VHH binders against Rho GTPase-activating protein gacR (gacR). Designs and how they scored, part 12

Target 1, 191 residues: Rho GTPase-activating protein gacR (gacR), of Dictyostelium discoideum (Social amoeba) (q54xt6r319to509)
Amino acid sequence: MALSTITEREKSDIPMIIDKSIQFLLLEENITQEGIFRVSPNQKQLTDLKNNVNAGYITTLDGIDDAHLISSFVKAFLREMPIPLFTFDLYHSLVDCVINEEKYDCDKIKISNAIVLVLQKLPKPNFLLAKSLISLLWKISTKSSQNKMTTSNLAVTVAPNVLYPKLLDIRSLTNANATIEFIISNFNNIF
Below, E stands for the ipSAE of ESMFold2; O stands for the ipSAE of OpenDDE; V2 stands for 0.75 times the mean of E and O plus 0.25 times the DockQ between their complexes.

## First folded at step 12 (VHH; framework vhh_etentamig_d1)

Design R1 (from Q3 with D30S S31D D57S Y104D G105L; at its last look DockQ between E and O 0.07; V2 from the best seeds 0.00; counts 0 for: pae E 19.2 > 2, placed apart)
Fold by ESMFold2, look of step 12:
Structure R1 (fold): chain B 191 residues (1-191), chain A 120 residues (1-120)
Amino acid sequence: as target 1 above (191 residues)
Amino acid sequence: EVQLLESGGGLVQPGGSLRLSCAASGFTFSDYAMSWVRQAPGKGPEWVSRISGSGGSTYYADSVKGRFTISRDNSKNTLYLQMNSLRAEDTAVYYCARDLYESDLEFDVRGQGTLVTVSS
């Protein structure tokens, strides 16, 4: 069953299991793992986890200690949401803050303040999940000497799952990557 | 200067085997996932296989699962593709590429390719 079916069943955009997944990944042993969010897990395990969560058989992470499995599960959940985390409605507003930096005198504080205003328009569950996710990614990037995951690396693997327009074009991936990289790098100014 | 150089292609009969190599230079090889991509004559590119930077995770297109094995030697900056049980449909120019992970056909760097011809 698709992960979108879970959100409909719970009458919520954000199921508890995804929030628990992010909190699990925040543990020190997980944020220091090489290639976190980039290295794929055993595909059968990922498929089984997705199916068991969709069916309601798994409501906790008890007995799962594989960070690559859990990070891949988080990405899959985010991609499979019927509306992306940052929503279709805010895609252009958010991307324009980063891509049109001349509007803000190329000043990262002004750009960050503009992003704050856009993010205030997110539904509360989306905002809370975005804050948790970006906090995790920022923490991971502070450990890049151990885990090899810079803000750029994290943006490349995560952005396509959370920030895309309703009608994709050839620049959508590049714009999303740049925007998410900025947001991770400037976490302290934005959240 | 970032460069990828493929080798090991050639003519082989159906059911045969070949091993492709890709020599990488000009970047920290172990930091990047790598892929093999192939392009049959007159067709667009097709992703074949991916391997993580450490070599710990491997992925394959359904058309090659069980027949091809991707590997790497980070101490030699070399990527490999072991191709067994070759079929006529595997005839293509094979490229190695640095992988963006989420889009198997978008690469920032790829090599010049090596031709594999499978013919009886």
Scores: ipSAE 0.000, ipTM 0.096, lowest interface PAE 19.2, mean pLDDT 82
Fold by OpenDDE, look of step 12:
Structure R1 (fold): chain B 191 residues (1-191), chain A 120 residues (1-120)
Amino acid sequence: as target 1 above (191 residues)
Amino acid sequence: EVQLLESGGGLVQPGGSLRLSCAASGFTFSDYAMSWVRQAPGKGPEWVSRISGSGGSTYYADSVKGRFTISRDNSKNTLYLQMNSLRAEDTAVYYCARDLYESDLEFDVRGQGTLVTVSS
């Protein structure tokens, strides 16, 4: 289901279940989990959760105390959307901001500003969800001494689920990783 | 430096076969489980297959079970993916990924990928 369809139906800024998931993951006991967003949970549990959420049987995360399950659920949700979070249309624009560093004299602030301009083109639900997600990832990265998830690690695990083109090439993933890593690292300058 | 380099991708007819290879360097290959992941046009990444460090255990996504076979040659630091009975939906960039633990799908390194196109 399209993100806009979900938010329109729920009359919410972002999907409620994802918002709750992010809030859950922001808890100290969860954000510090080693390998958060990288470690795979019980696959049956993940499948069940996904199915139940999609069927409308589950609207809350009550009783779930598994950060890896929830983080994987979030990734799956993002990955299974018909359009990536950052959309197909903005893929190249975003990637170009980071990859073509010479264009911006390798100034992080200039690059950030360029990214901001691109992100303003996102649909509102996408932008809000992106902001929440990247915020979470940034916060996770600040706990890397505990959870072992650096901005680079997080980018590798999350970027392919949120930033990809319709027509993939062998560089698309690498470029996406670099782009998301930059966005995570410079969250405060971008959002 | 840890490096993974995929090869073997190409254009193949539906029902055809293809064998992918992944050359690993910069780490003790046999100490790590390895996985293949793929990303199709317009879709997010999908885990395809996993093999333990020793090669004694293999795992497959339901979508490829019975068609794909993962293997490795630790003496050559190479991971393989034999793909048979290929379908259009198998079209994707295929990546080799290093798993940190054999018990969990947790990879920290992957290659640049190799494109597999299944088309008539």
Scores: ipSAE 0.000, ipTM 0.233, lowest interface PAE 12.2, mean pLDDT 89
ESMFold2 (binder alone), look of step 12: mean pLDDT 83; pTM 0.843

Design R2 (from Q3 with D30S S31D D57S E102S S103G Y104D G105W V109I; at its last look DockQ between E and O 0.01; V2 from the best seeds 0.00; counts 0 for: pae E 20.5 > 2, placed apart)
Fold by OpenDDE, look of step 12:
Structure R2 (fold): chain B 191 residues (1-191), chain A 120 residues (1-120)
Amino acid sequence: as target 1 above (191 residues)
Amino acid sequence: EVQLLESGGGLVQPGGSLRLSCAASGFTFSDYAMSWVRQAPGKGPEWVSRISGSGGSTYYADSVKGRFTISRDNSKNTLYLQMNSLRAEDTAVYYCARDLYSGDWEFDIRGQGTLVTVSS
């Protein structure tokens, strides 16, 4: 289901289940979990959760106390959307900001500003969800001494689920990784 | 520096076969589980197969079970994916990926990928 369809149906800024998931993951006991967003949960549990959520049987995360399950659920949700979070249309624009950093004198602030301009083209639900997600990832990265998830690690695990082109090339993944890593690292300058 | 380099991709007819290789360097290859992941045009990434560090355990996505075989040669630091009975829906860029731990971990690094196109 399209993101906009979900948010329209729910009359929410972002899907409620994802919002709740992000809030759950922001808890101290979860954000510090080693390998958060990397560790694979029980696959049956993940499948069950996904199915139940999709069927509308689950609207809360009550009784779930597994950060790896929830983080994987979030990734799966993002990956399974018909359009990536950052959309197909903006893929090249976003990636070009980072890959062609010389265009901006390799200045992080200039690059960030360029990214901001691109992100303004996102639909509102996408932008809000991206902001929430990247915020979470940034916060996770600040706990890297505990959870072992650096901005680089997080980018590798999350970028393919949120930033990819409609027409893939071999460099798409690596470029996306670099771009998301930059966005995470420069969250405060971008959002 | 940790590196993964995929090869073996190309154009193949439906029903055909292809063997992908991944050359690993910069780390103790046998200490890590390895995975193949793929990303098709307009779709998100999909996990394809995993093999334990020793090669004793293999796992497959339902979509490729019975058709694909993952293997590794630790003496050559190489990961393989034998793909048989290829279908159009198998068209994707295939990436070799390293799992940080031999357990239930997702990959932390991956190669540049190799394109597999299945078309008549």
Scores: ipSAE 0.000, ipTM 0.212, lowest interface PAE 13.0, mean pLDDT 90
Fold by ESMFold2, look of step 12:
Structure R2 (fold): chain B 191 residues (1-191), chain A 120 residues (1-120)
Amino acid sequence: as target 1 above (191 residues)
Amino acid sequence: EVQLLESGGGLVQPGGSLRLSCAASGFTFSDYAMSWVRQAPGKGPEWVSRISGSGGSTYYADSVKGRFTISRDNSKNTLYLQMNSLRAEDTAVYYCARDLYSGDWEFDIRGQGTLVTVSS
């Protein structure tokens, strides 16, 4: 189901379960967790969580305190959306801002301003979820001495779930990683 | 100019209730998630509660869950915090904030806050 349909049905800005997941992950003990967003949880627990959320048996995260489970659930939710978070329509526009940096004199502020203009074209629920997600990833990256997750490491594990074209190829993966890394690193200039 | 003005604090006995308000102006209120943040004397800031821009999603720190209720009225550009079953450890200056994830858990705080004192 499309993100806008979920948020309209729930009368919310962001799907409730994902918003609660991100807020849980923002806790100090979770953003300092080694390997957050990269370490895999118990796969049966992840499968059970996904199935129970989809069936409506689980509507809160109370009683779940495993950050690796919750971060993996967030990635799974994002990957399984029928249209990626940054949409198919904006894929090339976003990637081109980062890949064609000479167009902006290799100036991170100019590149960030170009990205701002592209992101304004996102549907409101996509923009709000992206802001929330990238904010979390940026905060995690500021604690990389403890959690070992740099902007590069976060981009590698997260980008394939949120930024991809309809027809994948190997260049798509590399370009998406670079683009998400830039967006995380420059969160303060973009959002 | 973005402005946030807190009100509704005061002196209350343990077990009592207060309702805090935050009047917002200078931005499209419904586009932003909002938070309450508190700071006890001599301590660092503590996040208390968050509400989505539409008001459909709410979140609470464990220390206040079940006792506090965040709400908003987007037609009046006002954020609220209903505080029930107050305890001495709830004594703090309470600030409303737009959620900004621009630093190590920083908030866009514009007002002087409103003091809540719970005295046994």
Scores: ipSAE 0.000, ipTM 0.098, lowest interface PAE 20.5, mean pLDDT 82
ESMFold2 (binder alone), look of step 12: mean pLDDT 84; pTM 0.855

Design R3 (from Q3 with D30S S31D D57S Y104W G105L; at its last look DockQ between E and O 0.07; V2 from the best seeds 0.00; counts 0 for: pae O 13.0 > 2, placed apart)
Fold by ESMFold2, look of step 12:
Structure R3 (fold): chain B 191 residues (1-191), chain A 120 residues (1-120)
Amino acid sequence: as target 1 above (191 residues)
Amino acid sequence: EVQLLESGGGLVQPGGSLRLSCAASGFTFSDYAMSWVRQAPGKGPEWVSRISGSGGSTYYADSVKGRFTISRDNSKNTLYLQMNSLRAEDTAVYYCARDLYESWLEFDVRGQGTLVTVSS
């Protein structure tokens, strides 16, 4: 089910199930889980969870304690949104901040400030979900000695689901990875 | 430093053929399964094909089965995608990736991709 139909029905800025998924993953036992966001769950379980959430049969995570299932559900939810989390309209603006770093003297603070200006154009639900998601990914990266998930590893698995163009753009996957890696690494400067 | 460089894209007519190449460096190529992924206009990335590190096992998305053939030459650190019977829906930017998991969501994409346009 499209994100817009869920948020319209709930009269909310962020779908409750995805917010609860992120809060579940923030638990210490989950952020230290080796390969979180990287290890695939049982695919039948993932498909069933997605279908039951979309049909309205599941609105909570009660009884689900598999971090790999929930993290994969988050990625799938984001991927299946009819408009990606960072939107089609802002794709080039965001990517250009990171890829054209020479415009900002390769200064991470200047690049971060440019990204802040672009992100303020996001619809409120998109901004709030992005902040919550990137906060989680940043915290996971601080535990990389245990979970083996660096900012680079997290970007590789997450970026394709949240940042892509509406029209063909060569290098779009590589640029999305680099952009999301920067945003995770600089969470505290951007949000 | 891990590098992947795609080449061989271009404009082709429906029903035509094209072969993509991916030059790999900075890692032991034969230790990794490799994949092709593509991104069409207005869509997120789609996994296309996978080949085991040795080249002994190949896998294909249903949309390309029977038309595309993945191969590799480990002595040249090169991955290939032979694309036959091309259709308009194959129009996309094609990337090669180290395949870290069976889900394309886990692909390690490094190159700039190569554009394939199928149009008459």
Scores: ipSAE 0.000, ipTM 0.395, lowest interface PAE 10.9, mean pLDDT 85
Fold by OpenDDE, look of step 12:
Parts: sequence; C-alpha cells; structure tokens
Structure R3 (fold): chain B 191 residues (1-191), chain A 120 residues (1-120)
Amino acid sequence: as target 1 above (191 residues)
Amino acid sequence: EVQLLESGGGLVQPGGSLRLSCAASGFTFSDYAMSWVRQAPGKGPEWVSRISGSGGSTYYADSVKGRFTISRDNSKNTLYLQMNSLRAEDTAVYYCARDLYESWLEFDVRGQGTLVTVSS
C-alpha cells in the first residue's frame, strides 16, 4: 500500500503503526540495544507481525517487547512500500548532493542545504516519515558506545530500504549508503 | 572496495558435514554483523544464520538450529559456517552477506556464493 494511501485513511502524518514503532524504539532500554536495526529477530515472529499488521489485526504494538523485532519490522515496512521513502524521482538528486567533487568533510553545510532543497520536493507523508526515521537513527547513533551502531552502520542497514533507484546496481547501493549516512550525521542541519 | 568471497562448498552425502568460509575485505570486519543466506534452485533466498560483530551473539533459522554453527575470526576477517547433519533440503548456493534478511530482495554486500549439494 502506498504511503499516502495509508496516511489519508488514518488521517495521520505518518502511518500509526510506524509512529508507534519509532516511539517504542526511542525508549532508553531499546535505543541502547546492541545491534539495533542490525540484529535479526525471529523470522517467524517478524513474518507473523507483518502479516497481522497488513491484515489489520494489529494496530498497536502492545505486548511486544523486542527492539530487534520492531526495528526489523520498520525496515521491512519501508522496503515493501511500492515507492521508496525518498522516492525514485529524487534518488539521483539526493545522491548527487553527496557524491560530488566537493570535499565531504569541508562542505557539510553546503551539502546539507542542497539536500534540504531536494527533500522539499518530497510528498508530505514521505518527508514527515523521513524526518522521524532519520531523527531516530541520529539518536541511536549518539548511543553508539552502547549499541555499537554508528552512523555508518545504521546507513548500511537502512539505506537499501529507503533510498534506491528503479534500476539497481552496486554503485547505486554504495552511493545510497553514503547519502543516508550523511543525512543521519547532519540531521540537525537538514531537518 | 568491499568484497566477500565464499568457499568450501561441494558435494556431500546426507548426514554429512561441511564447513564454509567467507573471506571479507574492504571494511572493518568486526564492526559488522555477518550472515549466511542460501538460495535453492527455484526458490527465493533464505536467511540461515547471523553473528554479531564481536561474535558474542549468534542467531539461526529454525530450519538449521542444532545443525549449523556460525562463527567468525575477526583477526582473519573470516566468517565460517559449520554444517552438520546435512539434508537434501540444505542443497543451495550459500552466500556470505552483510545485514541480510530472507524477506528482502536487495542486499548491500554479498559474495558470489558457494554451491552445497547434498545428495546420496
């Protein structure tokens, strides 16, 4: 189901189940979990959760106390959307902001500003969800001493689920990883 | 450049054992959890096992629990999969991968794979 369809039906800024998932993951006991967004949960549990949510049987996360399950659920949700979170149309524009001749370390503000301009082209639901997701990832990264998830680690785990072109190749994936890493690292300057 | 290279595959009889290896390069190996995934002919990819960066935590698909053991040597940048009590249904190409899930079609990094055939 398209993101806009979900948000229109729910009359929400972002899908309720994802919002709840993000809020759950923001809890101190979860955000500090080692390998959050990287560790694989029980696959059957994940499948069951996905199926139940898709079928409309589950609208809340009550009774679920597994950060790895919820984080994987979020990734799966994002990846299974018909259009990636950052959309197909903006893939090259976003990647080009980061993968250019400018020095990555010296022009962070300039790159951030360029990214902001590109993100303004996102549909509202996509932008809001992206903001919430990247905020979560940034916060997770601030706890890297505990959870061992750096911005680089998080980018690798999340980028393939949110930023990809219609025609995939290895370079596209690498560029997406770098782009998401930059966006996470510079969250405060971008959002 | 990030690279993964699997080895150790081959033909084995049911009930036999095999040990796969994966040589990693181009990244800090210990910073990443690693997984084995497999794909049987005519089937989609299946997640097999995962190990944390430090090696302190291991996870297994139900289909291989008790039979397979994942391990790693960070000093050698190598991932291992010890496969015991092999079954015909274990026949597949086995891939070393970084952060893969069986439900996903895209992976950031995986090797070329090594074929494991279990047949009498």
Scores: ipSAE 0.000, ipTM 0.207, lowest interface PAE 13.0, mean pLDDT 89
ESMFold2 (binder alone), look of step 12: mean pLDDT 83; pTM 0.846

Design R4 (from Q3 with D30S S31D D57S E102G Y104E G105F V109Y; at its last look DockQ between E and O 0.01; V2 from the best seeds 0.00; counts 0 for: pae E 19.8 > 2, placed apart)
Fold by ESMFold2, look of step 12:
Structure R4 (fold): chain B 191 residues (1-191), chain A 120 residues (1-120)
Amino acid sequence: as target 1 above (191 residues)
Amino acid sequence: EVQLLESGGGLVQPGGSLRLSCAASGFTFSDYAMSWVRQAPGKGPEWVSRISGSGGSTYYADSVKGRFTISRDNSKNTLYLQMNSLRAEDTAVYYCARDLYGSEFEFDYRGQGTLVTVSS
């Protein structure tokens, strides 16, 4: 189901289950957990959670206190959307801002401003979810001395789920990783 | 310095077979689990298979179990994917990746990819 369809049905800014997931992960004990977004949960628990949410049996995460399960569920939700979070239409525009840095004199403020202009073209639900997700990832990265998750580490695990092209591109993963790493690192300039 | 290079892709008919290879350099190959990941047109990446550093443990996505076999030759620093009984749904760019902790999408390096097209 399209992101806008979910948010319209729920009368919400972003899907409630994902919003609750992000709010849970923002708790201090979760953002400081070693390997958050990297460590795999129990695979049966993840499969069961995905199936129950997809079937409509679970609409909240109350009673679930496993950060590795919830972060993996967030990645799975994003991966399974029919159109990626940053959309197919904006893939090349976003990637070009980061990969073609000489166009911007290798100036991260100029690159960030270019990204802002591209992100303004996102549908509202996509923009709001992206803001919430990247805010979470940035906050996790500020605790990297405890959790061992740098912006690079977070980009590697998250980018393949949110930023990929419609056409086959042999470099798509490398480009997506670099782009998401930049966006996390420059959250305060972009959002 | 870490480099991964896939090869062996091509055009094949449904029911056919291909063997993919991934040449690894710049790290101690046998110390790392390795994965194959594929990306079909218009879809996100899909984890396909994983093999432990020693080669003693293998794992497969449900969509490929019984048809694909992952293997490695640590003396040649090479990862393999034997793909049998290929279907149109297997059409994708296939990447090898150095697998951190065995998660579906936690890779710190990946190759350039090799295109597999399954069609009549």
Scores: ipSAE 0.000, ipTM 0.134, lowest interface PAE 19.8, mean pLDDT 83
Fold by OpenDDE, look of step 12:
Structure R4 (fold): chain B 191 residues (1-191), chain A 120 residues (1-120)
Amino acid sequence: as target 1 above (191 residues)
Amino acid sequence: EVQLLESGGGLVQPGGSLRLSCAASGFTFSDYAMSWVRQAPGKGPEWVSRISGSGGSTYYADSVKGRFTISRDNSKNTLYLQMNSLRAEDTAVYYCARDLYGSEFEFDYRGQGTLVTVSS
């Protein structure tokens, strides 16, 4: 199901289950979990959670107290969307801002402004969800001494689920990782 | 030490305009999003506006949309709030705040505030 379809149906800015997931992960006891967004949960539990959410049996996260399960659920949800969070259309535009940083004198403010212009082309639900997700990742990175998740680590784990082209090439992953890392690191410059 | 100092408040008639400034020091100003928040007498704090570090992204509370404009000059380490078409309900102490994680009221520092009074 498309992101816009979900938000329209729910009359929400972002999918409620994802919003709840993000709020859960923002809790101090969860955001400090070592390897958050990297560590794999029990795969059966993840599959069951996904199926139950898709079937409409689960609309809340009540009773679930596993940060690794919830973070993996968020990644899976995003990856399984028909269109990536940052969309196919904007992949090259976003990546170009970071990969060709010399175009902007390697100035992070100029690069950030270029990214902002690209992000303005996102559908509203995509933009809002991206803002929430990147905010979470930024906060997680500030706890890297505890959770061992730097902006680089987070980018490697999350980028493949939110930023990828229709036609994958050998550089797509590397470029996406660098781009998402920049966006996380410069969250407050961009959002 | 992080310091934020607001200025520009005062008495203004309804329909009038004011421009608030916030001088920042003690940190790399351009690396942080900044917000304006206000607190009216007898009311809780209200988020007013937010601007990204680069200045490329701006956000406003519904109550001030179309009337207020947030901006910044990173070369001067200064945050601004242009307030037009002021209303009595805009009366409040206005604070500049350094945003941390991009959510409402997610800031780690704020100034002492400047009083804005809108009255006939």
Scores: ipSAE 0.434, ipTM 0.758, lowest interface PAE 0.8, mean pLDDT 93
ESMFold2 (binder alone), look of step 12: mean pLDDT 83; pTM 0.835

## First folded at step 13 (VHH; framework vhh_brivekimig_d4)

Design S1 (from P1 with S57Y E103K; at its last look DockQ between E and O 0.01; V2 from the best seeds 0.00; counts 0 for: pae E 19.1 > 2, grease 28.7 > 24.2, SAP .683 > .668, placed apart)
Fold by ESMFold2, look of step 13:
Structure S1 (fold): chain B 191 residues (1-191), chain A 119 residues (1-119)
Amino acid sequence: as target 1 above (191 residues)
Amino acid sequence: EVQLVESGGGVVQPGGSLRLSCAASGFTFSSYDMSWVRQAPGKGPEWVSRINSGGGYTLYADSVKGRFTISRDNSKNTLYLQMNSLRPEDTALYYCATDYYGKGWMDLSSQGTLVTVSS
């Protein structure tokens, strides 16, 4: 189901279950948890959660306090969207800002400004979810001494779920990782 | 459905002029600040100009200041860019955009309008 369809039906800016998931993960005890977004949960629990949310049996996260389960649920939701969060149409434009940094004199402010212009092409639901997700990832990275999740570590685990082309090639994953790492590291300049 | 449609591009000699238009629909155009953005072949996106919602405040990139004029007609839901004294370096696809904070966004289906400045 397209993200815009969910947000229209819910009369919301972001799917409610994902918004609640991000707010849960923002709690200090979760943001400092070692390996957040990297450590795998019990796979049966993840499958059951996905199925129960899709069937409408679960509409809240009440009673769930496992950050690894919830972060994996967020990644699964993003991966399973029919169009990736940053869309197929913008993949090359966004990656090019980061990979071809010499077009911007290797200036992170100029690169960030170019990314801002590309992100203006996102549908509103995609932009708001991206802002919320990247904000969370940036905050997690500020606690890397405790949680062991640097911007690089977070990009490796998250980028494959949100930024990929329709036609994959051998370097598309590396390009996506570098791009998401830059966006996390420069959150305050971009969002 | 929100749409931004650019037009008015073409091929022109150095020193020539073109006027670009951006037709807006599906949202309250008069409530949003608007920008022109361009992307030259092999280059990243470059902000060109901005105009506030009422049209009274404009801002330009140094590379175009004194040559380009941004304007809008809120009664026609249309944004304009008058480009004078064109140079080969102005060759690019030109897009219009809204600010991304608040209620603004770009139309994902937009192709832009191509401006080619060549001898």
Scores: ipSAE 0.000, ipTM 0.152, lowest interface PAE 19.1, mean pLDDT 82
Fold by OpenDDE, look of step 13:
Structure S1 (fold): chain B 191 residues (1-191), chain A 119 residues (1-119)
Amino acid sequence: as target 1 above (191 residues)
Amino acid sequence: EVQLVESGGGVVQPGGSLRLSCAASGFTFSSYDMSWVRQAPGKGPEWVSRINSGGGYTLYADSVKGRFTISRDNSKNTLYLQMNSLRPEDTALYYCATDYYGKGWMDLSSQGTLVTVSS
């Protein structure tokens, strides 16, 4: 289901279940979990959760106390949308800001400003969800001494689920990871 | 640093078999789902197979279902791909990857192993 369809149906800025998921993951006991967003949960539990949410049987996360399950659920939700979070149309524009950093004198502020201009082209639900997600990832990275998830680690695990072109190639994979890592690292200058 | 090193590729005739290996280091291998991805000449990366962290659940692309078998040995930090009944269209550079939910993404440290199927 398209992101806009969900938010219109729910009359929300972002999907409620994802908002709840992000709030859950922001808890101290969860944000500090080693390998958060990388460690694989029980596959059956993940599948069941996805199916029940899609079917409308589950609208809250009550009774679920598994950060790895919830983080994997968020990744799956994002990747299974018909259009990636950052959209197909903006892929090259976003990647170009980071990969061709010499265009901006390798200045992080200039690069961040360029990214801001690109992100203004996102649909509102996409932008808001991206902001919430990247904020979460940035906060996770600040706990890297505990959870072992640096900005680089988080980019590798999350970028494939939110930033990709219609036609994949080897360079696209590397470029997407670098771009998401930059966006996480420079969250405060971008959002 | 996460490192994945693929091996086992080579030249084989149609109908032949190969077994690929992926040696993993730099992370707790047993905690992560693993995938095989391949890239044929002139084509983008294609997801091939996935196995969960415990090894009890496997998935396959339709193009390889019934012919390929993914497995893992967590005690050796190694991922395997048994390829039977190989076809010319299976010719590709094969990579192992982590945490991509079978979407065809590759680990940045992977060099790949070449599989060539030709008569």
Scores: ipSAE 0.000, ipTM 0.227, lowest interface PAE 12.5, mean pLDDT 89
ESMFold2 (binder alone), look of step 13: mean pLDDT 81; pTM 0.824

